# VH-VL binders against o60147: the designs that were tried, part 190

Target 1, 175 residues: o60147
Amino acid sequence: MLEKNKYLYIFRHIQTNQVLLSQGNVLKKTALFQLPYPLQKPVAPNGMRPAKLRKDHWVPLLKVEFPNESMFQSVFMQLLNYRKYRSVQPLTSDLLKLPIPVRRRKIMRQEVPNTIADLADILNKEKFPENSVRLQLSDKSDSEYADWPPSVQIDSEEIKLSRGFREKTTVDEAR
Below, E stands for the ipSAE of ESMFold2; O stands for the ipSAE of OpenDDE; V2 stands for 0.75 times the mean of E and O plus 0.25 times the DockQ between their complexes.

## First folded at step 9 (VH-VL)

Design ob2 (framework fv_lerdelimumab)
Fold by ESMFold2-Fast, scan of step 9:
Structure ob2 (fold): chain C 175 residues (1-175), chain A 121 residues (1-121), chain B 109 residues (1-109)
Amino acid sequence: as target 1 above (175 residues)
Amino acid sequence: EVQLVESGGGVVQPGRSLRLSCAASGFTFSSYGMHWVRQAPGKGLEWVAVISDDGSNKDYADSVKGRFTISRDNSKNTLYLQMDSLRAEDTAVYYCAKDEGWSSGWYEDYWGQGTLVTVSS
Amino acid sequence: SSELTQDPAVSVALGQTVRITCQGDSLRSYYASWYQQKPGQAPVLVIYGENNRPSGIPDRFSGSSSGNTASLTITGAQAEDEADYYCNSRDSSGNHLVVFGGGTKLTVL
């Protein structure tokens, strides 16, 4: 948040549907602290465990371009607070009836719809100018998880990643 | 009702070993992470070790790394702490605590009554 | 490298409101939990997830947080509230790593 940054990248895990937030287009190893049990083994196909940071297992979900750093910082902080709030909500009786492994997989799979809904909710509460926020999605159908305000312009342009996103670097390996 | 009962504490000489146990009941033990937390006489709470629900992930406070080993037996609903190379500074009441983390947040919701470990002559 | 700091002692008059604070960078990422400990007893969870009370905890206990600071508020303090209060959270390097504050001794006058 120290640099002039107007872009928010959100990544999802290809097996578990877990979500990581990033202030840049390179996903760093420290982002794993957003997940429970960061001392991970490789994720099983059933999605029981947080992913080891293999960049090939994380794909961009969406990219948001804000008109300035101040708006980016406000939305990013609010999104982190929504995520934090969701982590401590009491489970519904329906979830409590499920075996714990099934329950955890269901919770993880809801991270994509929940993150998109939270982002839209924040943007609907803010009084941003018309078409001032540019939203790019990897899958256009994910926009259907929420109703977007007139401040948001949804583009079909492909999300561009910096070189090295899918490869480890010295910076990515350092915590 | 959730119950955690620690045992295995006692007086032990420096350099010796001791194993603590924590018997759990009233919840699905195999589904939750567990912690060991200690408190030296008249001092504050100090986190010691954590183990994941299936025992595959473990971590330790720097003060005990290489000397203490956390383990669990889900078939017996029991948590263990193997303490080797004990020092006077390890003298404390040792609590086991249930981690409610990840299914509805990150916090320890239940604690045992503790077992006293005294490392002395 | 996370550390949680608490003032070592605070006093409150019977029936008055007291606030106990906890500070640390980990609180930007994770909510604080608050534990009450009376002499010779195990810690008891009184607040988790910013402002949730476990069953059996009186409604005079509440929590709040802003930035790197978390607070436990006791509104209308009672004699039985006299105890040590500890905040804890997760280290910023991993939510499996627990960090405790140094504790605050509350004296009810």
Scores: ipSAE 0.073, ipTM 0.656, lowest interface PAE 6.2, mean pLDDT 81

Design ob3 (framework fv_lerdelimumab; at its last look DockQ between E and O 0.03; V2 from the best seeds 0.00; counts 0 for: pae E 14.4 > 2, placed apart)
Fold by ESMFold2, look of step 9:
Structure ob3 (fold): chain C 175 residues (1-175), chain A 121 residues (1-121), chain B 109 residues (1-109)
Amino acid sequence: as target 1 above (175 residues)
Amino acid sequence: EVQLVESGGGVVQPGRSLRLSCAASGFTFSSYGMHWVRQAPGKGLEWVAVISEDGSNKYYADSVKGRFTISRDNSKNTLYLQMDSLRAEDTAVYYCAKDEGWSSGWYFDYWGQGTLVTVSS
Amino acid sequence: SSELTQDPAVSVALGQTVRITCQGDSLRSYYASWYQQKPGQAPVLVIYGENNRPSGIPDRFSGSSSGNTASLTITGAQAEDEADYYCNSRDSSGNHLVVFGGGTKLTVL
């Protein structure tokens, strides 16, 4: 029996704090499609997609183990929908006062806390058994961006890898 | 070179069953979701079904739900569509299509040439 | 049940610019992709995401989006661009996962 993929991996860009969602513990080139495209004019203040995937620029933010692949997929798609919805919201007057490069950087810096809050909001709406969803963070203080439902167990051990989720597997996990 | 080759199409009477196959080569089949998309003669594209990489998740268009079953055999690099209780409106060219995975969205970078299913009335 | 709407036909003079549009509520939440289909052939992906071209697709093809609308732009249309063009995205209603637009026949004059 092949194990169903039930892991969500989230990466953060080391400089911009943009966020990428991944089904695997190594980013694929196509993950960049989650980011907004560059525009000829400064009419899109959201973050911009890098020209290519530089794996050395993306570090672990968090990892989630779900009960099954169906829930992983549902949560993954909902996270993308939350980001798309947020991208079309009106900008505040304080943001509009800023030069476009500065404004873009400030918006990008909210991607980490916003993504964590989105994840918690989705999980609060789902009816999972207590402690059935395991969450591991690179920085445990990031858990403070949200209130987590009883279904979530936050791992006491932080992710310590400087790049990617390069954990060694055991024979039980090689499937 | 990525290749997708559909087979199993033909003429069949309403109410009968037919099984389509799609032989895949040139890529790691088990790493990608696979889809069926159909096109009635002279009409547009209609998505039919998807199956996840390991076969654990299956989704169907409302028009075929309960009648069609998508499946895959990763050891044979083959995608299947079992079509039961066929109707005249199922007459179409059926395409096998590869997506780039669930995380990248829902676009189809490679398509087969299609196999024609005609449900004669 | 949520659908993507395309104009059924568009014409363009050789060498001119044409825009093909695709409209639907799902485009607020999901990326649009575009396919070219010539008679008797399978569709070919020409734009994915908002504005990425697969290898081998000419740079005269580009995409854009705003609100619930996605657009395919062909700058400097050539005779070989005459084809049917389809957009696709995800279904926002939850009844289907993938939806296609009805298609746009592009005629190059």
Scores: ipSAE 0.000, ipTM 0.474, lowest interface PAE 14.4, mean pLDDT 80
Fold by OpenDDE, look of step 9:
Structure ob3 (fold): chain C 175 residues (1-175), chain A 121 residues (1-121), chain B 109 residues (1-109)
Amino acid sequence: as target 1 above (175 residues)
Amino acid sequence: EVQLVESGGGVVQPGRSLRLSCAASGFTFSSYGMHWVRQAPGKGLEWVAVISEDGSNKYYADSVKGRFTISRDNSKNTLYLQMDSLRAEDTAVYYCAKDEGWSSGWYFDYWGQGTLVTVSS
Amino acid sequence: SSELTQDPAVSVALGQTVRITCQGDSLRSYYASWYQQKPGQAPVLVIYGENNRPSGIPDRFSGSSSGNTASLTITGAQAEDEADYYCNSRDSSGNHLVVFGGGTKLTVL
């Protein structure tokens, strides 16, 4: 059985806290289309959708390993659906009374905890086998944003990716 | 079709070094961890080392720690095993194996045919 | 390191059912995978997870687990099933990441 891309990476923008999902450890330019607000500005943080993907502005939030691509695809699509659902919900009166820039910032700041919560909710519903999903976080404290089902095993190791999605190129000698 | 082809095996004296390579094709190499597993003649399988998909994490069996180095070049779809300070007990067929999961239990869906390393005086 | 134990050898009559069992503490937490190895060949994955067969593996092969054990069952053993069978799992001890059983030689009579 050959299946591709069983790894979900979730990245956070260092300035806006926006979240992007990635199939694999490298963000694609098309990932920018995940952003729910089609407002264009020259560069972040002033805009909600930057014109270009600046990899150095994104850092890994978490990495999820699935047993196979099918499980990955299921969760990935559900995450996108959750995001879309939120984006089309009516804004509360409290948000509407705020200036647009302030409102946008407030909404964007919630993307990280919302995404983590979404992931946990999806995984709870999926009822995957015990310890079948591996979760690795850049910050272990982020795991506290949600209750995780038995299917999820949280790694003690944190993500070891550099800013900008630079893979380790240095040879790590065993000696 | 997934293919893993090991090379670099041979006969060496104790204390010498040898570098193994594993050429991968038929799948997105950079999306998967890779393992080395060895088998001494007439013996069972022994896990040797693993490297993560981006090469950022490496782990070794105690028996080879400090002597062996696992690495990869994703641009070349190649896995490596640098073996230093070789010992007689390192004599084995060395297999590269494709990783399919770290979580529920690691399994290897594809194996190379192996390359024989013989350490003898 | 965590240890997985297997019987070194088992036999089965042609067409009969045989179960090969693997035992170890890691199996309480993780699924086992099973590999078939014939003389002079590389191991081949035959079962992974709870009871998953890779493409090309006959349906006579099945997997199960209970407590600290995992089992590979061959229902209706064929002559070509004669081989060494190895279980493995994630190592729960922290010393290694992966551990193999000692292997079971299956003879088909």
Scores: ipSAE 0.007, ipTM 0.549, lowest interface PAE 10.0, mean pLDDT 86
Fold by ESMFold2-Fast, scan of step 9:
Structure ob3 (fold): chain C 175 residues (1-175), chain A 121 residues (1-121), chain B 109 residues (1-109)
Amino acid sequence: as target 1 above (175 residues)
Amino acid sequence: EVQLVESGGGVVQPGRSLRLSCAASGFTFSSYGMHWVRQAPGKGLEWVAVISEDGSNKYYADSVKGRFTISRDNSKNTLYLQMDSLRAEDTAVYYCAKDEGWSSGWYFDYWGQGTLVTVSS
Amino acid sequence: SSELTQDPAVSVALGQTVRITCQGDSLRSYYASWYQQKPGQAPVLVIYGENNRPSGIPDRFSGSSSGNTASLTITGAQAEDEADYYCNSRDSSGNHLVVFGGGTKLTVL
């Protein structure tokens, strides 16, 4: 049984705590479109220069191993959608009282706890077999952001990345 | 080939209801969020509502909140907009649109042909 | 009213370059996308994610942004480019989730 991809990697930005989701152990430039507050945009006239992905700015937050590709795809797409729809959620009155830069910083800092809570929520909704999903966390205390279902086994092993942490971009860019 | 076909538009009196449908084909409907966008005659585009791929998240423009309900049936590849308590200012061509993009920007890669809703006495 | 401001009309001579602008605070944080709409037709996506073209959109269309302004540039304008152009982005104010500009009518002389 040779399955293509059954691994989900989640990365955290070292300064902002913003989160990126990745299929497999490489991070592509297109992942930057996941960010509700982009770290950088094309700066040259007419958008000639693409946004840069700085692999040294992103560290593993967690890795999830699923029993098969279909379960991986289901959870991965649901996580992307949870983040997408949270990004357009109306802001609370407390956040609206803050200056825009402070507000955005607070929102960005919540991406780690929110993403972990989203993952747990999705896994609790799905009826996966007991101990079928392996979760590895870089900081085990991050598991405390959620209650995990019986399908999840938490692994204390270090998250190993490929030598090609940053993959070549496959996205065509307008000039 | 991606196709979105709206139906259910027509002439209706103020205070009445209409239900719009959008039949989707050519893509995995259950994997994408869907939107309704309207355009009053001679005016610009106005976003109305969104529904997530599984129907669990729904958001509305303030102008229609509490009166319109977005829903979907993934088994039939169909999007719906239930429009209650219609007002003259709801008169518009209603487009269904396929969701694309990430949290950093919504955009609509495919649009239906539109269905005209006229609210008049 | 929209949070994104566009001039209502602009003209360009055949074969010349025109720039259509979209302004709003949300553009500091979110990418703009652009749509072309011809009379009696549905909008067509021409630029997304700031400067990406869907398949079938000519190279003469490009996008850019700086600060609170996004621009759609058409180099070497053709007669078939005559249309209304709309920008859209996500609303950063929390009032609306998706916002469109008021539209710009482009006339090719």
Scores: ipSAE 0.089, ipTM 0.665, lowest interface PAE 5.8, mean pLDDT 82
ESMFold2 (binder alone), look of step 9: mean pLDDT 90; pTM 0.933

Design ob4 (framework fv_lerdelimumab)
Fold by ESMFold2-Fast, scan of step 9:
Structure ob4 (fold): chain C 175 residues (1-175), chain A 121 residues (1-121), chain B 109 residues (1-109)
Amino acid sequence: as target 1 above (175 residues)
Amino acid sequence: EVQLVESGGGVVQPGRSLRLSCAASGFTFSSYGMHWVRQAPGKGLEWVAVISEDGSNKYYADSVKGRFTISRDNSKNTLYLQMDSLRAEDTAVYYCAKDEGWSSGFYFDYWGQGTLVTVSS
Amino acid sequence: SSELTQDPAVSVALGQTVRITCQGDSLRSYYASWYQQKPGQAPVLVIYGENNRPSGIPDRFSGSSSGNTASLTITGAQAEDEADYYCNSRDSSGNHLVVFGGGTKLTVL
């Protein structure tokens, strides 16, 4: 966990709609460990988890500003737990009837609405003070994936990224 | 029904090579990643290697990296493990294993019966 | 690479409950899966994810997890449950993709 952080940034993949969480406006290569190792072919051509973070493939989905580090830590950890829980749920019968490539595209597309719904659920349970949490969305219609508590103020400001948006992190070779 | 049948095991001298095969049936082989897992006599399970569904991505355990090569032929529904520079510590039963590897982490829903490789002088 | 720790042996009386544990940092990020292995046989998946049973696995087998620990529970152990049990998970360190626990030998008394 990152110290003295009050901001949560969530990014989406431009083609697959897969989601990455970040503890600031800098996406590090280690964020890729949030993705499954897709041994089956995704719409992205490389199959398994990408070896390098390509910042041109990831765009901001939303930014959350918390009143303090403690609230940030609580929400961030709960989001990670929700993602872990979703990863082991059985597929619905409707999904199982689809061809595998279609099924995978549909599952990946749901990561954006699922992440937004999970964030809203956590914030509804935490009962933070009115207007204490500031939410910025790149696409304001994405707020409609959930009902937000009185603690959330939806901000219309543009999400700004730092010059150091991406850090290069070396992982031992994969063959 | 899903079936995985390994072959190619045997007795081989240190420093030599051996190639294992795994014939798959009962599922769309080209849609799943495949793994090799080994077990030395009287010891636990040890993961060896994985190959993505189209063969483009491969990962190896550090103990075999640079010596073993995993490959597949989707037209024949067959997985391979080419083992070079074999050592006594490579002696094990080698299992072919299928998993989802996508949303739930790695779990191996089907295993072959295994093929014994003995590296002995 | 990351490791998963299991006790090497555990015993349970016929009809009683036994819990087998698996511990490692990767379990904070990924659920463990559990395999049963009898002498001379291939491993059999008994639990995947938190508490999912493959078709044909008796309901006396269940799984749970908390923090860096995962557990396999057998409620009302039967003689045929005597076997080695292995946990596995994804390796969160990145380069070594899959990790197995050292295995636990269950004796049914």
Scores: ipSAE 0.018, ipTM 0.621, lowest interface PAE 7.5, mean pLDDT 81

Design ob5 (framework fv_lerdelimumab)
Fold by ESMFold2-Fast, scan of step 9:
Structure ob5 (fold): chain C 175 residues (1-175), chain A 121 residues (1-121), chain B 109 residues (1-109)
Amino acid sequence: as target 1 above (175 residues)
Amino acid sequence: EVQLVESGGGVVQPGRSLRLSCAASGFTFSSYGMHWVRQAPGKGLEWVAVISSDGSNKYYADSVKGRFTISRDNSKNTLYLQMDSLRAEDTAVYYCAKDEGWSSGLYFDYWGQGTLVTVSS
Amino acid sequence: SSELTQDPAVSVALGQTVRITCQGDSLRSYYASWYQQKPGQAPVLVIYGENNRPSGIPDRFSGSSSGNTASLTITGAQAEDEADYYCNSRDSSGNHLVVFGGGTKLTVL
């Protein structure tokens, strides 16, 4: 069908800079499983619970439009795998010198540049047709974290979505 | 529909080598990380090794690091485990397992039936 | 490596509720999953990501977690539930990705 999803949305946490990937234009609670350092709060002296998904704490980082759903699925799955195994990479000696809380904050701050670099790496390997992939960034300067292949066209249009993140939105909502 | 079939197990002398294979079908093999998990007779499950979907990242349990090598051939939908310098404590059923989930909640949704490796003089 | 601790054995009467526990510091940061293994068979995933069931797993299986402890609950145990149960979790310390509990043998009386 023509309405099949071709869009990848990536969200950034406003406090920690941690990143969530969305298969479509809605952010689901299960996306929290993507976090290498889950957002948990103590509920008792010895206990912690997964933090509630606060949709107002997540803002769009970027949106990618693919030519078809097959290409979207391929890139999405590869990006998830890059992210999954990156979290077990050995830490550099510079990071190991830092106290654990400072180290974790610094690692989380790197998720935005790392995710953008991973996306560009995948797109460079896939050899998609020229100007076939449309990339929109909330902050255009974030495009400088990577070298993009000729298949990617970077747009300056604002990424539009509902505050609740539950329902589909359109980026062509003009005025 | 999803199937994992291990092969290559057998009896081998200490210090020798053995290579295990796992043939995958029913899913897009090149999109998922693959693991080897072993179980010694009458004992629990022990994670052995992982290989990322594209083969670029590999990690091993401390007990096998430097002796075992995990690899994959995505064109043949096959996972391998090269086991060198085998020891009596490597005797176990070796399972091939498909991973699923995210960085904070990785799990194994499908397992092969296992292949027995016996290291004995 | 961070090891997950399980009691080696537990018993439950037919039709009653049993709770199997898994304990380890990695559970403060990562979700647990649970596997059922019958003699001579490969493990079967019964719960993943705290409390999600794969297709085909009965409603009597549920999961929960609090602090450093994860639990598998079987409400209304049946004879076919007699098996070994293993928990696993992610642990990125050192060179390993995954750790398993030692397993719990469930006997249905």
Scores: ipSAE 0.026, ipTM 0.625, lowest interface PAE 7.2, mean pLDDT 80

Design ob6 (framework fv_lerdelimumab)
Fold by ESMFold2-Fast, scan of step 9:
Order: C-alpha cells, then structure tokens, then sequence
Structure ob6 (fold): chain C 175 residues (1-175), chain A 121 residues (1-121), chain B 109 residues (1-109)
C-alpha cells in the first residue's frame, strides 16, 4: 500500500538552534506555532507567534524514516507533546540566576539535544522491530545526545545541507 | 495518587448561571492542560472546553461559545467552568479531565467523578 | 466539525474475541483513544495513541487503525468488560479540538 508521511523532517535555526518538526521536507508557516511560548515575541499580533517564516534561517537537522504512517503519527504526536510539556516546566535555579538574555539563549540552544533525547525516549518506550527506524543526521555527533534502542539504525551518510533550505543527498538518491 | 474532585452542580432554572469547580491533586497541575467533558442522562460524551497549562489559551465547543468560560487558578490547583445563560440542553454530568501533556494532547488519562447539572423550570 | 461513528451495541460470549469500531475522517490524520464506562462511573482510559495501554489495563485490550477506521479489540472477554466504550480523536476543523464517538454498549454473554 502507498505510505504517506513516513518521514519526519527536523529543522534547526541557523542562529538560535531552535527546532521545528515537519511532516514534509519543506517548512510551512504553521510550523512556527511549535516555538515555545516563553521564547516567543510578545508584540507579535494574534498569539505572540513570529509574523514571518524565513526559510533561509532553517536547515535540516535530522531525517527519521518510519516503517509505516501509523508509527510516524504516534511518534510525531508524542514529540510535539514533549515539546509542549517542556515549555511549561519551572526553570531550574541555575537558569534563574542568569540574566534574561543569556538565559533565553541557553534555553534555545538546548532544543537540539532536548529534541534528540525526547525522540530516543519515545522510541525506547515503544516496541518497534529491530532496525525498523532509520535516522540520517546532518551532524552524526548529535546522535550522542541519547542512547538509542535496537529498533534504530543510524545512517553512516550525513545529510548534505544548503542555505537555500535544500537537502543535497538522500540515501535512496545518492550516487 | 492523582485525584480530580468536582463540585458546584445542582438544579438551576433556564437563563441562570452556575459555576463548577474541580480540585486537582497528585500531579503538577500547572504543567497540564485541563478539559471539561459532559454527558447528558443516558447519552454519550461531549467535549465542552479546554484550557492550556498556563491559562493563556482557551477553546470551546460551538454549543457553549459565548455562554461558558473556562478558567484555572494554578496556585490553588483548581479548574473552573462558569456557565451563563443555561439551557435545558445543558443538563448533564460534567467531568473535569486531565490532558496527558507529556505523550499526547488529545486524550484524558484521569477523570473526576462528575457533578450533575440539571436545568429545569 | 467531524463526527466519529460507532455501532450502538455489540455482544460477545465469555472468553471470545470482540472488535469495536470507530469511523471518521479525523482518523485518517489522528489516532483514536478508547474509554471504558460502567454505569454510574467516570470513563477510564484503556487505549491511547493507536495501541498503547495505560498502567493497570489488562493485555487483552488492544487497538489498531487503518484509513478512516480505528478498532478496539478485547481478546478473551471477561464479565467485567461489560460496559460502554467510547472512542475519541482530534478534530482539526478548527474550534472543536476533541470529538467523541457515540459509544458502543458491550454485552458479555
């Protein structure tokens, strides 16, 4: 059967290190609704969301291939809820001691390790077949932020990136 | 243990107002979205309203928009539903329900015992 | 808003397998969760996210989905499983965030 939405595309902001999740390889404006409330600009009209998506500011971080759409949807929904849960947790004493601008930058830069750790946690809680989930990273060292279950296979080839929001290489298209 | 305890139900005449409360314990109340779900006597479940963890976002079923107001007091671990301009069709058991914010934001892992609201002349 | 359709009633013999179905357009995009409700009691979550069981829910309960249909399967039905079962899902039509099915009354013979 034709499978839709079996890939999860995870993007990183080139300056802030903030993370956006996407069901397709092109980000849509609606993805901005994923940004944590405490880090959103208060003056933006209608809900404190960034007014404009600047695609050149977002680069691929991680591509996840699931064996089917049902598994993709389960993991994607759980990952969005992990992000929502993190946004409402009390700040640690260490963070509260920092000046607000420094605190904000530190929180933003933790989104990459946090997202990777959250993904691994979700995959460890679900019982998936061995080597059924394929991860392809832009920087393989980012896989070290988590311990992966036997269901996960990490691709030896890294994603090639461009500033034009383009992936240059995929495993099934590379020569 | 997680507990949700509802109060404030009763018999009320059409056009009147009533306020329901839900006292939460056993979890970090300020970290989770909360919902109101109702069930008319002998009928199925109907979603009424949701409030985000910090109280900044609220959404309502079309049947109650403009008449009901959901609110919360995180310092008191309490959820509220202010019901104005009550109608006979609002007669139901009202449940407060906890959103499982860590795993999925669209299912309810814990429910209160329910409080009966009867709107009759 | 989208509707979720359930058959009003289903019967199963003690120890046999029964499947309760839920159908609606929202299930093409979102998984269903399932609740058990006994007379005079609050609903209890039995399945979420297609086929996940909360702590304390017996292994005989399982979920599945395909296209616009979600199913709750009880393998080896017990007398205490006699109850009303409701599915729910996300409603993406805007103002309704959650939609419930009409409920299915399970009778264990």
Amino acid sequence: as target 1 above (175 residues)
Amino acid sequence: EVQLVESGGGVVQPGRSLRLSCAASGFTFSSYGMHWVRQAPGKGLEWVAVISEDGSNKYYADSVKGRFTISRDNSKNTLYLQMDSLRAEDTAVYYCAKDEGWKSGWYFDYWGQGTLVTVSS
Amino acid sequence: SSELTQDPAVSVALGQTVRITCQGDSLRSYYASWYQQKPGQAPVLVIYGENNRPSGIPDRFSGSSSGNTASLTITGAQAEDEADYYCNSRDSSGNHLVVFGGGTKLTVL
Scores: ipSAE 0.000, ipTM 0.484, lowest interface PAE 13.7, mean pLDDT 79

Design ob7 (framework fv_lerdelimumab)
Fold by ESMFold2-Fast, scan of step 9:
Structure ob7 (fold): chain C 175 residues (1-175), chain A 121 residues (1-121), chain B 109 residues (1-109)
Amino acid sequence: as target 1 above (175 residues)
Amino acid sequence: EVQLVESGGGVVQPGRSLRLSCAASGFTFSSYGMHWVRQAPGKGLEWVAVISEDGSNKYYADSVKGRFTISRDNSKNTLYLQMDSLRAEDTAVYYCAKDEPWSSGWYFDYWGQGTLVTVSS
Amino acid sequence: SSELTQDPAVSVALGQTVRITCQGDSLRSYYASWYQQKPGQAPVLVIYGENNRPSGIPDRFSGSSSGNTASLTITGAQAEDEADYYCNSRDSSGNHLVVFGGGTKLTVL
């Protein structure tokens, strides 16, 4: 099972717009298994190591505070399932007519809107007390992807980019 | 500890129906997707069906579409597979397997011991 | 659906290293997981994702992948490692569901 916690941390990839969920404010390598389209693969079967997480390529999207661990657990597990089962839905004819690389970019671009909509849908279905779930976003306009229930209180302060990640991505890529 | 216990297997004639059950314990059943995976005698593993945590999403292998129905009862911690119009090629050990939603990929951290379904006259 | 190919059989001497391979186009996009199955028993997850071991799996089991190939390595094979090994991955064809390899029978000694 998940460790005791009441905070959900959601991160966005700066280039692909793919989303990762985390129980902690620092991403771990195992979070990469959430991605339907891996960011990188090892070079060779011999001499390989586990895929490297580049923390500077992931920025905070959303932080959610729940009133207790059981509510956190319920919402977190539902959100993981929503995302997983959306990823295996049959593709629309619109998407099928696109070349594979274009199709994948379009699907990845939708992960932020989809994740926010999923979260709102789950919170609307759950019975939570008024103003008991606190949302803090990096970009408050992202809250407009969904209609929020009375249980949700959106923080007026945005998450700053510098929290938890290095900002010198170009320098790191050059090395 | 996590346990999955299948039941309902047996010998059945072609064209008949059979219903399998899988009793789950040791985890929050309603939080996880569940799968059926089968293995014909002397052959490899073949994925059969999946049901999402709340039962709203169901997917099937092409070989069983229209004949098999996956369902669950979260109040009883039980997974089901209704098998209609059974064929000789459905003869297999049927395993209940637990999904892990942390990954977008599919891996099964826990399996039942399996229940044998034999379709013959 | 995209098929995963495994050799049907492989042998290793006690205490030696063996590598079991799984090949398919889906492995260019997704990691493989590996299962051990002994006669009359259910499969047991030994590696998930690229190279993660569930609790209780000995450290002699490791995984790796590159391109369209995933490998399960057993370093210092023991008698109890004799079993069938299956890989699986996410199907990269239309529906992104499950695909299994055909299995590899490992003989020790």
Scores: ipSAE 0.700, ipTM 0.842, lowest interface PAE 1.2, mean pLDDT 85

